# VH-VL binders against q9umr5, part 12

Target 1, 268 residues: q9umr5
Amino acid sequence: SYKPVIVVHGLFDSSYSFRHLLEYINETHPGTVVTVLDLFDGRESLRPLWEQVQGFREAVVPIMAKAPQGVHLICYSQGGLVCRALLSVMDDHNVDSFISLSSPQMGQYGDTDYLKWLFPTSMRSNLYRICYSPWGQEFSICNYWHDPHHDDLYLNASSFLALINGERDHPNATVWRKNFLRVGHLVLIGGPDDGVITPWQSSFFGFYDANETVLEMEEQLVYLRDSFGLKTLLARGAIVRCPMAGISHTAWHSNRTLYETCIEPWLS

## First folded at step 8 (VH-VL)

Design qg10
Fold by OpenDDE, look of step 10:
Structure qg10 (fold): chain C 268 residues (1-268), chain A 123 residues (1-123), chain B 112 residues (1-112)
Amino acid sequence: as target 1 above (268 residues)
Amino acid sequence: QVQLVQSGAEVKKPGSSVKVSCKASGGTFSNYYISWVRQAPGQGLEYLGYIIPEYGTANYNEKFKGRVTITADKSTSTAYMELSSLRSEDTAVYYCARGSKWFDSTPYYMDVWGQGTMVTVSS
Amino acid sequence: DVVMTQSPLSLPVTLGQPASISCRSSQSLVRSTGNTYLYWFQQRPGQSPRRLIYKVSNRDSGVPDRFSGSGSGTDFTLKISRVEAEDVGVYYCMQGTYWPPTFGQGTKLEIK
């Protein structure tokens, strides 16, 4: 018997995007109960991420309760951040594999089609003016906007990413770390041809320094300080990195090779 | 200096499989892409796929999907390309090439090449 | 797949004279990041390909300065300011912007 799989979608996404993934899981792991959560679809995915976390929490709790042996999470793009936060706030989750599918885990700092759509007159270099305002923080995209040139603003104004990263002190940091560390495996998937996640290394907890040089996970302060448990997870062999080139952002959940290589091994 | 040394020439029958090896020396093998490219006699270059030996992740040109398998052995710093269901059109020199470190860039850099392996498919 | 078209396919050149090879892509090779993944390879007779240029205009170490790459979008050029005997071979452009990477047909450079 296979553990249930819960799928969380990304920005402007819907359950339809995962039709191929469902097919792959059904073929390779017949009998697996897969639940794609149809919450905050389309434009609703722009709602504050903490609101989304609460909504998804309500949805996953009963699923987890019925699966005492544990569940797997597949979380795509923005959904990966939602899931990480979810695992941080839940002291009783039973997630075996947390599969982060091309998620901006260390944030986003890049001009994307989504950004152009929402802010057609704004460049990434100026988005901090909007995103690090109370008004901006009401949008999910701004909740994980990480401007390397305005670190002080990020640390002080980010109401989501800075908190789940433990980069800003808060009373729940220790508990959230403890909760997140309950995960069996953290599977990080992403690649250089993504085209949306910027930098693409963000999917592996890499990110820009002040000179826009991309540093690896092990060079990040959140890792060095183990602020939410990355160092601990790595030390116990719980972090799996699965990079793949040749995959565009909208193809991570539909590519068979990617599924077989990076997802399937962790659904057992 | 980094070098890639490939296995020797192969003669195969149609329908059979061939496995070509590519051993890296003089540098690190772990986190770098290894790409495979082939060249039919008197023809141009065709990209087959790549692998990241450290993680075992590979991707393939869809044209060869289902027939090509790329693997790697980190302990011997060797990458392998296996092509099954061989046909006469698969007659070519097969090259391995090293790309950039996976975290830095793309498999497509291919700054170091092997000497090539001639694979002949004939009845 | 992205189609790479080279011209000319045959390039006879007198020693000491300049040479120019054109490469056109079926679509823009510029990524959202602003990077353009266009490469030039040289293949001398009986040898493996050798990378000369990466990302349109960057020469690899050991490549003579008589080689230069230029271009943008869909049109790219490899130039040799003064052709030498050792430059005989086939030259390929390659795009790595889109999966899968694709090569031009090759340009055979010969000495007249």
Scores: ipSAE 0.870, ipTM 0.929, lowest interface PAE 0.6, mean pLDDT 95
Fold by ESMFold2, fold request of step 11:
Structure qg10 (fold): chain C 268 residues (1-268), chain A 123 residues (1-123), chain B 112 residues (1-112)
Amino acid sequence: as target 1 above (268 residues)
Amino acid sequence: QVQLVQSGAEVKKPGSSVKVSCKASGGTFSNYYISWVRQAPGQGLEYLGYIIPEYGTANYNEKFKGRVTITADKSTSTAYMELSSLRSEDTAVYYCARGSKWFDSTPYYMDVWGQGTMVTVSS
Amino acid sequence: DVVMTQSPLSLPVTLGQPASISCRSSQSLVRSTGNTYLYWFQQRPGQSPRRLIYKVSNRDSGVPDRFSGSGSGTDFTLKISRVEAEDVGVYYCMQGTYWPPTFGQGTKLEIK
């Protein structure tokens, strides 16, 4: 039988957004138990990411316990950061495939419609003043805001991304790396036509340097130092890259070609 | 300096399929987008789709309703475009083109083009 | 699909004189990142297309300085400051902002 699949949504999402993904899984892997977690829906998705991680952890524990042979995670957008943190904090997870569906894994540095809605007088050049404050870190978007021109502020103020990336020293770094490395496969999905994740290469652990030149995963300090296990996973053959152009941010979970190419092979 | 060399002209009957090859030489292939574009006689250009040979990831223009399939063979540095259920309207020159590296940008840069392959669909 | 409309479709020009080709899109080609994915291609008689301009105004390597691109939003222009005999051919604009990419109808440049 097929391993259960757990779906973790993104910012301003609901479980209905994944109806097509559920249809695709049912067609290709009939009998698979798929759970779309409906926690932190809508505006609740703006709550601090550590709060979301705790809530999602509580929801996945019984599912994982009932599936000792393992589960798969499909984690969309902001949800991919929640899932990566889950894999770090859970010493007893049994995740085989972690499928990261257009997630800002190295952070976000871009103006979007919902950022304009939330912070209407701000632009990416000045949002660091809000996000790199204790008050700003109470919003999920600021938990992964990564301004390449204020890296010192990012490293000191980030309550989430700098920690799960191992960019700032903390006492749990070794344990989190060990827990994360228990994943079977890390499947990275994204593309240049996404339109929201900025740079879109963040979905592949790429990010801007100080000149806004995008550096690849293998050029990132967190990879070179193997801070949370990326170099080890790549050497193990456990990182799968599945880039696809022509897909907008809201279409990743409703595109049949994307599903068949990038998701289906990993839902054993 | 990369060059793209395509397979020769084809004459096909309606309802059949055609598979056009595009071989890269003199440069890197696998981490670049390889796009396919067609041009009916006396007409403009129409984008068909692309592949990233390194990962085998491809996407297609929906207008072809699943009739187009794009594949690649990394060992021979060759991309393929197959168009099935051929119609007379599919008579065109088919071009392959190399885009940017997948990590750098979109497939639409298309800076190096093959010589084109004439496909004629006639009964 | 985004419709790209070129004007004129036929452009006879005297050698050494300027030429201008207009391209209009059915919707704005500016992404939220500020980038505009508009391209110009040249196809000489009997040859494959050649990229001239990318992202509205950036000249490709090996393209003569007499070619320039401009525009924003929905309206774009390719200019040739002094037409040479080698410039004969068909010119296409293309948008890459929205999937799938789409081309204009083409503008046939001819020497009078």
Scores: ipSAE 0.726, ipTM 0.881, lowest interface PAE 1.4, mean pLDDT 91
Fold by OpenDDE, fold request of step 11:
Structure qg10 (fold): chain C 268 residues (1-268), chain A 123 residues (1-123), chain B 112 residues (1-112)
Amino acid sequence: as target 1 above (268 residues)
Amino acid sequence: QVQLVQSGAEVKKPGSSVKVSCKASGGTFSNYYISWVRQAPGQGLEYLGYIIPEYGTANYNEKFKGRVTITADKSTSTAYMELSSLRSEDTAVYYCARGSKWFDSTPYYMDVWGQGTMVTVSS
Amino acid sequence: DVVMTQSPLSLPVTLGQPASISCRSSQSLVRSTGNTYLYWFQQRPGQSPRRLIYKVSNRDSGVPDRFSGSGSGTDFTLKISRVEAEDVGVYYCMQGTYWPPTFGQGTKLEIK
């Protein structure tokens, strides 16, 4: 039998968003138990990511316990960060494939519809004033806001991304790294036509430097320092990169070609 | 200097399949987009799809989904375009073209083109 | 799909005179990042297409400086300051902002 699949949605999503994905999985892997976690749906997805991590943890623990052979995680957009954090804090998870579906794994720095909705009077260049405040950090979007022009503020004020990345020292860094490294495979999916994840390379742990030049994963300090295990995972062949152009952000979970190419191979 | 060399002309019957090859030389291959474009006689250009040989990821123009398959062999620096269920309307010169590196923001550069492969579909 | 409309479709030009080709997209080609993925290609008779311009106004190496690209949003232009005999061929604009990439109809440049 196929390993259970757990799906974690993104910002402002619900289980309905994944109806096509469910159809694809059912068709290609009949009998697979797929659980789309309907937690923190809609506007509730704006709650602090650590709160979300705790909620999702409570939901996945029973599922994992019933699946001794392991489970697969499909985590979309913001959900990808939730899942990465989840795997970092769980010392007993049994995740075989962690599929990061167009997630801002290295953070977000871009004007998007989501940003405009939350902060209609703010541009990305000024959002650091809000996001790196205690008040701002109460919103999920700010938890992974990564302003390349205000790195010091990011490192000191980010209560989520900087921590799970090991960019700021904390007592759990070593343990979180160890826990995350329990994953069988990290499947990174994203592409240049996403339109939301900014830069899109963030889905592959690429990100802006101070001049807004996009650097690759291997050029990032988190990789060079192996602060949460990226270098180790890469070295043992556990990182899979699946870039695809021609996919908009809201289509990553609803594109058959993408599913067959980047998702399906890791559900067996 | 990077060059793309395509396979020779093909004559096919309706309903059959054709597979055109595109071999790269003189530069890196695997990290670049390889696109396929066709041109019917006396007509304009039509985009078919692409592949990133390094990862084997391909995407297709919806118009051709189900009939076109793009693959690549990194060891030989060769990309392939297979078109099935051929019709007379598929008669065209088929081009491969190299795009940007996949990590760059300009995936559709197509700065280097093959010489083209004429595919004739006739009964 | 994004429709690319070129004008004119036929362009007879006297040697040494300037030429201008317009390309209009059915929607703005500007991405949220600010980048505009508009390209110009030249296809001489019996040859493969050749890229002349990338991202609206960037001329490829080896392309004569008599070629220039301009425009923004939905309206773009390729200009040839002084047409030469070797410029005979069909010119295509292409957008790469939206999937799938789409081409204009082509503009056939001929010498009068």
Scores: ipSAE 0.924, ipTM 0.952, lowest interface PAE 0.5, mean pLDDT 95

Design qg11
Fold by OpenDDE, fold request of step 11:
Structure qg11 (fold): chain C 268 residues (1-268), chain A 123 residues (1-123), chain B 112 residues (1-112)
Amino acid sequence: as target 1 above (268 residues)
Amino acid sequence: QVQLVQSGAEVKKPGSSVKVSCKASGGTFSNYYISWVRQAPGQGLEYLGYIIPEYGTANYNEKFKGRVTITADKSTSTAYMELSSLRSEDTAVYYCARGSKWFDSTPYYMDVWGQGTMVTVSS
Amino acid sequence: DVVMTQSPLSLPVTLGQPASISCRSSQSLVRYDGNTYLYWFQQRPGQSPRRLIYKVSNRDSGVPDRFSGSGSGTDFTLKISRVEAEDVGVYYCMQGTYWPPTFGQGTKLEIK
């Protein structure tokens, strides 16, 4: 039998967004038990990410317990960060494949149309004033806002991304790394036509330097320091990259070509 | 200098399939987009799809989905375009072209082109 | 799909005279990253297409400076300051901002 699949949605999403994905999985892997976690839907997805991690943890624990052979995680957009943190705090998870579906794994620094309505009076260059305040950090989007021009503020004020990345010291950093490394495979999916994740390479742990030049994963400090296990995962062949152009942000979970190419191979 | 060399001309019957190859030499292949474009006689250019050989990820123009399959062999630096259920309207010169590296934000540069492969579909 | 419209479709030019080709897109080609992915290609008779211009105004290496690209949003222009015999061929604009990439109809440049 196929391992159970757990799906975690993104910002402002609900379980309904994944109806096509469920259809594809059922068609290609009949009998697979797929659970789309219906937590923090819609506007509730703006809750602090650590709160979300706790909620999702409570939901996945019983699923994992019933699947001693392991489970697969499909985590979309913001959900990808939630899942990464989830796997970092769980010392007993049994995740075989962690599929990061167009997730801003290295953060977000862009005011695309998808986000502009949340900050109508804020420009990309000025959002740091809000996001790196105690008030701003009460919103999920600010938890992974990564301003390359205000690195000091990011490192000191980011209460989520900087911590799970190991960019700021935390007493549990070593344990988190150990836990995350329990994953069988990390499947990174994203592409240049996303239109929301900025830069889109963030889905592959690429990100801006101080000059807004996008650097690859292997050039990032978190990789070089192996702060949460990326270097170790790569070395043992556990990281899979699946870039695809021609996919918009809201189509990653519904595009058949994308599913067959980047998702399906990891559901066995 | 990087060059793309394509396979020779093909003559096919309607309903059959054709597979055109594109081999890269003198430069990097695997990390780049390899696009396929066709041109009917006396007509303009039409985009078919692409592949990133390094990862085997391909995507297609919706107009050709279901009939076109793009693959690649990194070991031989060769990309392939297969078109099935051929029709007379598929008669065209088919080009492969190298785009930007996959990690760059410009996937459709197409700065290097193959010499083209004439595919004739006739009964 | 984004529609690319070129004008004129036929362009007879006297040697040494300037030429201008217009390309219009059905929607703005400015992508979310702020770049405009408009390209110009030249196809000489019996040859494969050759890229001349990328991102509106950048010339590829080996392209003579008599070629220039300009424009913004939905309106773009390729200019040849002094047409030479080797410039005979068909010119295409292409957008790469939206999937799938789409080409203009082509402009056939001929010598009078």
Scores: ipSAE 0.933, ipTM 0.957, lowest interface PAE 0.5, mean pLDDT 95
Fold by OpenDDE, fold request of step 11:
Parts: sequence; C-alpha cells; structure tokens
Structure qg11 (fold): chain C 268 residues (1-268), chain A 123 residues (1-123), chain B 112 residues (1-112)
Amino acid sequence: as target 1 above (268 residues)
Amino acid sequence: QVQLVQSGAEVKKPGSSVKVSCKASGGTFSNYYISWVRQAPGQGLEYLGYIIPEYGTANYNEKFKGRVTITADKSTSTAYMELSSLRSEDTAVYYCARGSKWFDSTPYYMDVWGQGTMVTVSS
Amino acid sequence: DVVMTQSPLSLPVTLGQPASISCRSSQSLVRYDGNTYLYWFQQRPGQSPRRLIYKVSNRDSGVPDRFSGSGSGTDFTLKISRVEAEDVGVYYCMQGTYWPPTFGQGTKLEIK
C-alpha cells in the first residue's frame, strides 16, 4: 500500500484548492489516504507561523502514528515553510518525502498583486519597517519576509525564518537540524513563471544578495554552514530539484504535467 | 562554441509518430532549457515545449494536447522531441533551441538553434 | 495565449534605407519581476532563426549595431538603420513573459 499523504495549504488557501491534486493522486496511486489539513484557512493563515506549526503538529502526529512506515508531505507555498519548521521541531517524525510546492523557503521579498493588498501603504522596499517590528511578526507573511537590504533587521527581528534557517543562533539549532535531517527526501518545486514567490528561486533556497543578485542554494550561508542540514541532505542525495517554467503560483497543485513530473514519483 | 545538431529529415504516414533528436556540442547542456519550435512551410513559428535535461522536467504547449513528448539524455547531451498521431498539418521544420540556464529569469531566450529537421506527413 | 501582432507583414525596402517593424502584444509583457521578455529573431532564407534582440533592446553578440530594439508594455519596434542585402529574410518578435511563448506572424523584408 502507498504511504499516506498529508497536504498543507498556503496563504489564504483552503482544502478546496487541492481537489485536482487529490484527483491526480487517486488516479495514479489508488488507495492512498490523502489528508488535506483544514487548519488556518483563509485569513487565519495570517496567524504567526509558529502558532500554525503547533496546530499542524497536533494534526499530523496522529496520522504519523498510524503510519509506521512513513508519510509524505505535500506543502504548498507558505505551507512549505510551516512543514519545514514542523520537521525541525519534531524529533520523531517519519516523513519520507517532503514535497515543497512553490514555497518561499528562503523567504519572500516581492510585492506582487497577491500580497500588495496586505500592505496598501507600503512599498516593498519599506515593508521592513512593519515586518521587523514586534507587531509585524504577529503576521505569517512577515515571519518569512527577507529584506536583503536590511539583513541586520532580518536576522534580529525575524522570529521564524531566521530561526529555522539557523541564521540566528538559538538553543535548539542543533536539535532542529537533527530532526529535519530525518526526512528521506526534500523535493523542491518551483519555477520562474510563478508570479508570487519572489524571487522564484527562493523555492530552491536561492535568494537575493545585497545587490539583489539571486544566488544559488550552494552559495547561501545556510548551505555553507549547513545550519539546518541542506548541505548534508544534498551530499546524501536527498534533495530533489524540480524546476518548471510555465506554471503560475495558483496552478502548482492543479497542473497534471507538474504532478506527473515532480510530485508523483515521490508518492510511491 | 555551442552547436545543436538535429537528426535528418523524416517522412511519416498519418497516425504514426516521429522522434527528432537534438545533440549539443561545444558547451554545457544539462542545465539549460532546450526548447522545441516548429515552422510549417511558408508559415510562422510555433512553440512546442521545453525540457531541462538536468532534471528531466518538461512542459508543453497545451495546443498539442499531449501528442508531444520531450525527453533528454544527459550522458549524450541529446534532447528528443516525439510527436505522435501525426497529421498532415504537422508537416513542418522542427527546431531545437537552447534557452537560458534554468536558474536564470530568462528561460525562453533561444540564443542557439539547431539546423532544423523537416518532417513530412503524407499518405 | 498572448497574441503577438507584427506590422507590416511585408516590408520592401530600398538598399541603404532604414526599416522599421512593429510588434504589439495583446497584453503587457512586463513580468512580475519588472523585466520585459520580448525578443526579435531573424530568419534568412533557408536558414534557422537567429536571435537578434533579447529583452526589448539588447543586441546579441555579432549583431550589427544597425539593428536596434525598443518599446515598452505592449508596443515594440525593431529598427534597421541601413538595410543591407544580407538583411533579407523574415523577422519575428516573440514574447517569453507568459506561457507559452508566442511569436508574431513574421515580417518579410525584401529589397526593392
């Protein structure tokens, strides 16, 4: 039998968005128990990511317990960060494949139509004033806002991304790394036509330097320092990159070609 | 200097399939987009799809409704385009072209082109 | 799909005279990253297409400076300051901002 699949949605998303994905899984892997977690839907997805991590943890623990052979995670957009954090804090997770579906794994620094309405009075370049404040960090989007021009503020004020990345020292860094490394495979999915994740390479742990030049994963300090295990995962062949152009952000979970190419191979 | 060399001309019957190859030499291949474009006689250019050989990820113009399959062999630096259920309208010169590296933001600039492969579909 | 419309479709030009080709897109080609992925290709008779211009106005290596690209949003232009005999062929604009990439109809440049 196929391992259970747990799906975690993204910002302002709901379980309904994954109806096509469920269909694809059912058709190609009949009998698979797929659970789309109906937590923090819609506006509730703006709640602090650590709160979300806790909620999702409570939901996945029973599922994992019933699946001693392991489970697969499909985590979309913001959900990918939630899942990464989840795997970092869980010392007993049994995740075989962690599929990060167009997630801003290295953060977000973009002002797209998808996000503009959240900050009507601020330009992208000024969002650091809000996001790196105590009250700003009460919103999920700010938890992974990564302003390359204000790295000091990011490192000091980011209460989520900087921590799970191990970019800021904290007492749990070693343990979180160990926990995350329990994952069988990290499948990174994203592409240049996403239109929301900015830069889109963030889905592959690429990100801007101070000059807004996008650097690859292997050039990132988190990789070089192996702060949360990326270097280790890559070395043991546990990182799978699946870039695909021609996919918009809201279509990653509803594109058959994408599913067959980037998701399906990791559900067996 | 990077070159793309395609397989020779093909004559096919309607309903059959054709597979055209595109071999890269003189440069890197695996990390680039390899696109396929066709041109019917006396007509314009039509985009078919692409592959990133390094990862085997391909995407297609939906116009072809699943008739096109693009694959690649990194070991031989060769990309393949297979078109099934051939019709007379599929008669065209098929081109492969190299795009940008997959990690760049310009995936569809085709700076190097193959010489083209004429595919004739006739009964 | 984004429709690319070129004008004119036929362009007879006297040798040494300037030429101009227009390309219009059905929607803005400015991508979310602020870049405009508009390209120009030249196809000489019996040859494969050759990229001349990328991102609206950047010439590829080896392309003579008599070729220039300009435009923004939905309107783009390829100009040849002084047409030479070797410029005979069909010119295509292409957008790469939206999936799938789409080409204009082509403009056939001929010498009068």
Scores: ipSAE 0.933, ipTM 0.957, lowest interface PAE 0.5, mean pLDDT 95
Fold by ESMFold2, look of step 10:
Structure qg11 (fold): chain C 268 residues (1-268), chain A 123 residues (1-123), chain B 112 residues (1-112)
Amino acid sequence: as target 1 above (268 residues)
Amino acid sequence: QVQLVQSGAEVKKPGSSVKVSCKASGGTFSNYYISWVRQAPGQGLEYLGYIIPEYGTANYNEKFKGRVTITADKSTSTAYMELSSLRSEDTAVYYCARGSKWFDSTPYYMDVWGQGTMVTVSS
Amino acid sequence: DVVMTQSPLSLPVTLGQPASISCRSSQSLVRYDGNTYLYWFQQRPGQSPRRLIYKVSNRDSGVPDRFSGSGSGTDFTLKISRVEAEDVGVYYCMQGTYWPPTFGQGTKLEIK
């Protein structure tokens, strides 16, 4: 029998978006119990990420309790940040594979159609004024907005990303790192044709320096300081990178080649 | 400087398969996109797909459907392209080309090309 | 797929004279990162393609300065200021903005 799979959706998303992924899992791992969490869909996905983490935590506890051998997480886009926070705050999680499907793990710094819809008169260079305010931090998008040109403001104002990355001192940093390190594998998926995640390398814990040059995971301070366990995970062989060009942001969960290459091997 | 050396010419019957190799020497291979492109005699260029050998991730032009498979062997610095259910219109020179590193945003950067492999499909 | 249309398809030129090759795409080639992924390749008779120009106007190393690329959006041009004997071959434009990458039909440059 295969471990149960829990699916966490992204911004402006719903459980229907994963119908193809569910079919692929059924074909390759028949009998797998797959739960697509039907929480914070549509506009509710704009709720503060800590509120979403709280709600998703309540939903996953009974699923994990019924599966003492472990579960897998497939977490898409914004959902990958929710899942990483879950791994940190849950003392008792039993996640084997955490599959991060094109998630902005190091943050977002991009002008996209949905950001233009939300903030039509603002450019990415100016969004820090909105996002790094108390009002802005009430929106999920601003919880992972990461302006490489205003790092001081990011570190002071980010109520979510700077905390789960261990970039700010907080009383739970040691226990969150311990909890995160109980994951079996971290599977990172993304690619240059995504069109939404900016830089797309954020899905691999890469991000801009002050000159907007993308530095890879191993060059990031959070990796070098091992602030939440990335260096430890890489050293034990627990980080799997699965980059794939030719896939747009809305197609990651409906591409069979991507599924067979990057997801299927981790759903034992 | 990296060089890409491909396997020799092949003559195949319709309905069979062909597997062309592309070996890299004098440079790095595994962290790069390795693309495949073909050219029918007297015709233009047509993109088939790529692989990133380090991760084994490949993607294909939809017009070749399930007929193309691209693989790599990191230990020998060799990429392979297999085309199945061959038809006479698959007669072409098949090229491999090195793209950018996987972490760069320009995967179709084909600055180094192999010498080409002629595949002839005839009855 | 993005359609790339070249003109002319055949270009006879007198040695020392200029040559100009047009390439038009069916969609804008400006990617969400602001870059335009338009490339030019040269294929000399009996040889593999060689990249000449990347990102519209940047010459590759070892490409003579008589080659230049220009254009924006959907309309692009490769110019050779003074055609030399070694310039004989077929020239292709290619877009890399949208999956899958696609090539123009090619322009055969010949000496009159």
Scores: ipSAE 0.780, ipTM 0.898, lowest interface PAE 1.2, mean pLDDT 91

